# Designs tried in a protein design chat: miniprotein binders against q8lar0. Part 33

Target 1, 344 residues: q8lar0
Amino acid sequence: FNDGLLPNGDFELGPRHSDMKGTQVINITAIPNWELSGFVEYIPSGHKQGDMILVVPKGAFAVRLGNEASIKQKISVKKGSYYSITFSAARTCAQDERLNVSVAPHHAVMPIQTVYSSSGWDLYSWAFKAQSDYADIVIHNPGVEEDPACGPLIDGVAMRALFPPRPTNKNILKNGGFEEGPWVLPNISSGVLIPPNSIDDHSPLPGWMVESLKAVKYIDSDHFSVPQGRRAVELVAGKESAVAQVVRTIPGKTYVLSFSVGDASNACAGSMIVEAFAGKDTIKVPYESKGKGGFKRSSLRFVAVSSRTRVMFYSTFYAMRNDDFSSLCGPVIDDVKLLSARRP
Short names: E, the ipSAE of ESMFold2; O, the ipSAE of OpenDDE; V2, 0.75 times the mean of E and O plus 0.25 times the DockQ between their complexes.

## First folded at step 18 (miniprotein)

Design y10 (at its last look DockQ between E and O 0.95; V2 from the best seeds 0.85)
Fold by OpenDDE base, look of step 18:
Structure y10 (fold): chain B 344 residues (1-344), chain A 92 residues (1-92)
Amino acid sequence: as target 1 above (344 residues)
Amino acid sequence: SKVTLRIEFTVPDPETAEKIAEYLRDLIEWLAELLGVEVEIEVEVEGNKVTVTIKIKGDPEEIEYLIKLLLLWLEEMAAKLGAKVEVEVERE
């Protein structure tokens, strides 16, 4: 498999007319490259449902998963390799909506209750380790609502092979620049959400775990201001967006944690504070954002007290974009380095 | 209102042309039914070139929506297939 959209991952190839009842797909194999289960709809962009207009983020069509509905695709992979799945989802119901993503034996439940983007669409990512040379990717709506048609819209299903970076002499942290991560869909400016890792040991952001209740945002340099390289992490939900990594340290040895703090040039203006942790040691880094990009460097010097030290970042406050007053945003962290302090 | 849409879709190979022709016909028929508009569809395949002529009758808003949707789809498909698309719209 090559990185990018899955076969018909954008659902631009739909069912035959004979396989449709209105927007409902009545044949489980009617959508090319996908196997359907339950109540599935093929939705054209701009479709009217009552007072709601269903907008597709890219392209002409998307799928909607009704009660206990699922879509499945078998993909060729390499046994033992790590992959991330990225897809767009939008809530269409007022109630709590969840999505189950699975590649046997791995599964994750993604809450889609929190809308991070004003467009109503968010990009979600999930990672798995291939157990064989084939993977069955399943996206499932476990919800049951009064209206069986009610459920999330799904579009733009993509995958990327992950290559976890190893610690080096230049940085004992893995993936400190966040340059390794999930597939970023071109022409989508929302970034990719890295959801909390509640069950699975694999992160779509290699080396880093999201140990908070909410997601962090993975941002790209094409659409956002990034301090270094082409990727960074935006802490979009205050203290509820935390990214962490455990590293090996030598007790009694002095280390320096250095990192960049900035904004994503996404109209997230205001006073921000990033809190960085190295074990029990902490530093608060204020950043005055104009929402137009920029960053500064900060560092935390500490003495390791254990053979393992937890490095963690979160934002002290919640923030919203000042252009739409609704989208969650926050400070950007990047270029995270942990090194032993040089002897004076 | 009545609108005539003419689509020329050129693909890299004849086999793909035939598939696109069939798919596009089905798509238009489904969308027409969904939107409550009447359509007359003529499809011609010559080598790598698909020519589709659609005569649409119905609510003006629905017609315009159908057109927009088809144009959007055609653009996506053209990009995917490395195809060239030309569209002409005649409004009566």
Scores: ipSAE 0.827, ipTM 0.948, lowest interface PAE 0.5, mean pLDDT 94
Fold by ESMFold2, look of step 18:
Structure y10 (fold): chain B 344 residues (1-344), chain A 92 residues (1-92)
Amino acid sequence: as target 1 above (344 residues)
Amino acid sequence: SKVTLRIEFTVPDPETAEKIAEYLRDLIEWLAELLGVEVEIEVEVEGNKVTVTIKIKGDPEEIEYLIKLLLLWLEEMAAKLGAKVEVEVERE
């Protein structure tokens, strides 16, 4: 397995004309590299259905998963290793469209929401631990609507091997720079949603859990401004968008939590406050975002009261991009470090 | 409303050229049926070069959509295959 798009993961190779009825795919093996079930359509970008125009985020084609439809691909993996799947999705007709992503027996049901971008397309991520030398990756629409074609559009299915970083003597937090995370599609500038996961699911952002009702957004330096390195996290939904890690500490010992607060250069301008927590200790960090990048450092000095300390970040308030006035956005967190203090 | 589209692309090897030529003809025929435009397709393969000439007749808006869609697809395939693509459009 190599990191990146799955074979034909962008669906730019489609069925033979003889296997099509309009846009409906009538042969379960007609899309190269994929096994299909249920009502599946192969959609050219800009295709009209009534007064609706179906636009694809990159390239010429996507697939639409109608009633109870699935796409499946078998991928070689290393047993015991961790992987993250990234895919692009948009809803088309129902208010509560969702996708079930699975590598048996693990799965996640992901609501397809419209609050994160004005295009209607977002990148989603999900992680699993390989139980054998192969993974049967299934993306399934569990919905049933009166129109059998009704269901989400899918594009850009990719996978990446995850190598969770370990704590070091220079940072007892894992993955404090967020450099390990899901695959970012190179021509999609939306960032990658890290949705809330159950305790049994592995995080696509190793070391970090999304402990909130809404996702956080994983951003890269090719498409956004990041404070340090190539990756960062945008806190997109106030207190409903939070990232956390539990770390081993020594009760009675003094620690310093340091971090950057910044701006992704994505038109998310305004007066913002990032709240950082280490157990019950907290600091509020004001940041005036101009929507043009930049960052500042802040820190929180505390005395650990437990052998395990929960470190957490969220934004105090919701914000929206001022270029569309509808997409959720927020401050960027990066370069998170936790070290014991040299002096009491 | 008639448009002639000439696509010439150069791929790394002749086997790939044959496969792409066959696929592209089939793709254009499907899209033409879907959009309700008439197409006349001529495909020539010479070594690692593919030349596709498409005479398109129909509604001007559907013809322009077909052309834009094919350009998107060719851009993606050129990047994937390391191919060189040239496209000429003659409207009249």
Scores: ipSAE 0.812, ipTM 0.944, lowest interface PAE 0.7, mean pLDDT 88
ESMFold2 (binder alone), look of step 18: mean pLDDT 82; pTM 0.791

Design y11 (at its last look DockQ between E and O 0.98; V2 from the best seeds 0.85)
Fold by OpenDDE base, look of step 18:
Structure y11 (fold): chain B 344 residues (1-344), chain A 92 residues (1-92)
Amino acid sequence: as target 1 above (344 residues)
Amino acid sequence: SKVTLKIEFTVPDPETAEKIAEYLRELIEWLAELLGVEVEIEVEVRGNTVTVTIKIKGDPEEIEYLIKLLLLWLEEMAAKLGAKVEVEVERE
């Protein structure tokens, strides 16, 4: 498999006329490259449902998963390799919605109740380790609503092979620059959400775990201001968006944690504070954002007290974009380095 | 209102052309039914080029919506397949 959209991952190839009842797909194999289960709809962009207009973020069509509905695709992969799945999803129901993503034996529950983008669509990512040379990717709506048609819209299903970076002499942290991560869909400016890790030990952001109730945002330099390289992490939900990594340290040895704090040039203006942790040691880094990009460097010097030290970042406050007053946003962290302090 | 849409879709190979022709017909028929408009469809495949002529009759808003949707789809497919698309719209 090559990085990018899955075969018909954008659902631009739909069912035959004979396989449709209105927007409902009545044949489980009617959507090319996908196997359907339950109540699945093929939705054209701009479709009217009552007072709601169903907008597709890209392209002409998307799929909607009704009660206990699922879509499945078999993909060729390399046994033992790590992959990240990325897809777009939007809520269409007022009640709590969630999605189950699975590649046997791995699975994750993604709550989609929190909307991070004003468009109503968010990009979600999930990682798995291939157990064989084939993977059955399943996206499932476990919910049951009064209206069986009610459920999330799904579009733009993509995958990327992950290559976790190893610690080096230049940085004992893995993936400190966040340059390794999930597939970023071109022409989508929302970034990719890294959801909280619930069950699986695998992160779509290699080396980093999201140990919070909400997601962090993975941002790219094409659409956002990034302090270094082409990727960074935006802490979009205050203290409820936290990334962490455990590193090996030598007790009694002095280390310096350095990192960049900035904004994503996404109209997230205001006073921000990033809290950085190295074990029990902490530093608060204020950043005055104009929402137009920029960053500053900060560092935390500490003495390791254990053979393992937890490095963690979160934002002290919640923030919203000042252009739409609805999208969650926050400070950007990047270029995270942990090194032993030089002997004086 | 009545609108005639003429589409020329050129793909890299004849096999793809046949597939696109079939798919496009099915798509138009489904959308027409969904939107409550009447359509007459003529499809011709010559080499790598699919020519589709669609005569649409019905509610003006629904017709325009159908057209917009088809154009959007054609653009996506053209980009995906490395194809060339030409569209002419005649409104009566």
Scores: ipSAE 0.827, ipTM 0.948, lowest interface PAE 0.5, mean pLDDT 94
Fold by ESMFold2, look of step 18:
Structure y11 (fold): chain B 344 residues (1-344), chain A 92 residues (1-92)
Amino acid sequence: as target 1 above (344 residues)
Amino acid sequence: SKVTLKIEFTVPDPETAEKIAEYLRELIEWLAELLGVEVEIEVEVRGNTVTVTIKIKGDPEEIEYLIKLLLLWLEEMAAKLGAKVEVEVERE
């Protein structure tokens, strides 16, 4: 297995003409490398559906998952290893839309009602631990609508092997710099959503779980301003967008949690507040964002009261980008460190 | 209206050329049916080079959309395969 797009993961190879009825695909093996179920369409970019024009994020074609539709691909993996799947998705209907992503026995239901980018397409990520030497990767629309074609568009399905970082003597938090995370599609500048994953212990952001109603955004330094390194997390939906990690601590011992708060240089201007938690202890960090980058550091000193301390971050308020007036955005966190400290 | 599209697609090897030629004919036929345009397709494979000549007749808006889709797809496939693409459009 090599990191990147799955075979025909961008759907640029489609069905033979004889397997098409309009845009509907009528043979379950007609799309190379994929097995289909339910109502599936092969959509050319710019295809008109009533008053809506369906545009794809890259290339000429995408797949639309209508009523109870699935796409599946079997991929060779290494048993016991961790992987993250990234894919682009867009809603096409006025109804609540969701996707069920699975590699049995693990799965996650991802709501796609919230649009986080101005293009209408967002990159989603999800992680699993391989239980065998093969993974059946399934993306499924569980919805049933009056119009059987109604459902999400999918494009750009990719996978990455994850190598979870370990705590060190310089940082007892895992992955505090967020440098290990999902595959970032090279030509997509929207960042990668990490949706809430409450069913499985696996995260596409190793060490961190999204413990909120909405996703957080994983951003890269090629397309965004980040405080340190090449990766950071943007808290895009106020109190509905949070990341957390549980770390082993020694009751009675003093610790310092330090971190950076900034903006992604994505026109997300406003007065923002990041709230950081270590167990019951908290600090509110105001940050005046101009939407043009920059950051500041803050810290929280606390005494552990348990052998396990929950560290969490969220933004207090919602923000939207000034340049499109619709995309959810928020403060960036990065360079998160937790170390013990002597108390005088 | 009428448009003639000429595509020369050069790939690294002859087996890929044959597969692309077969696929391109199928793709163009499907898109033509979907868009309600009439096409006459000539496909020739010589070694590593696929030559496709398409005579397109129909609504001007749908013809231009078909051309746009094919150009976009050719760009993606050229990048994926390390191929060279030359395209000539003659509008009447």
Scores: ipSAE 0.779, ipTM 0.937, lowest interface PAE 0.8, mean pLDDT 87
ESMFold2 (binder alone), look of step 18: mean pLDDT 82; pTM 0.788

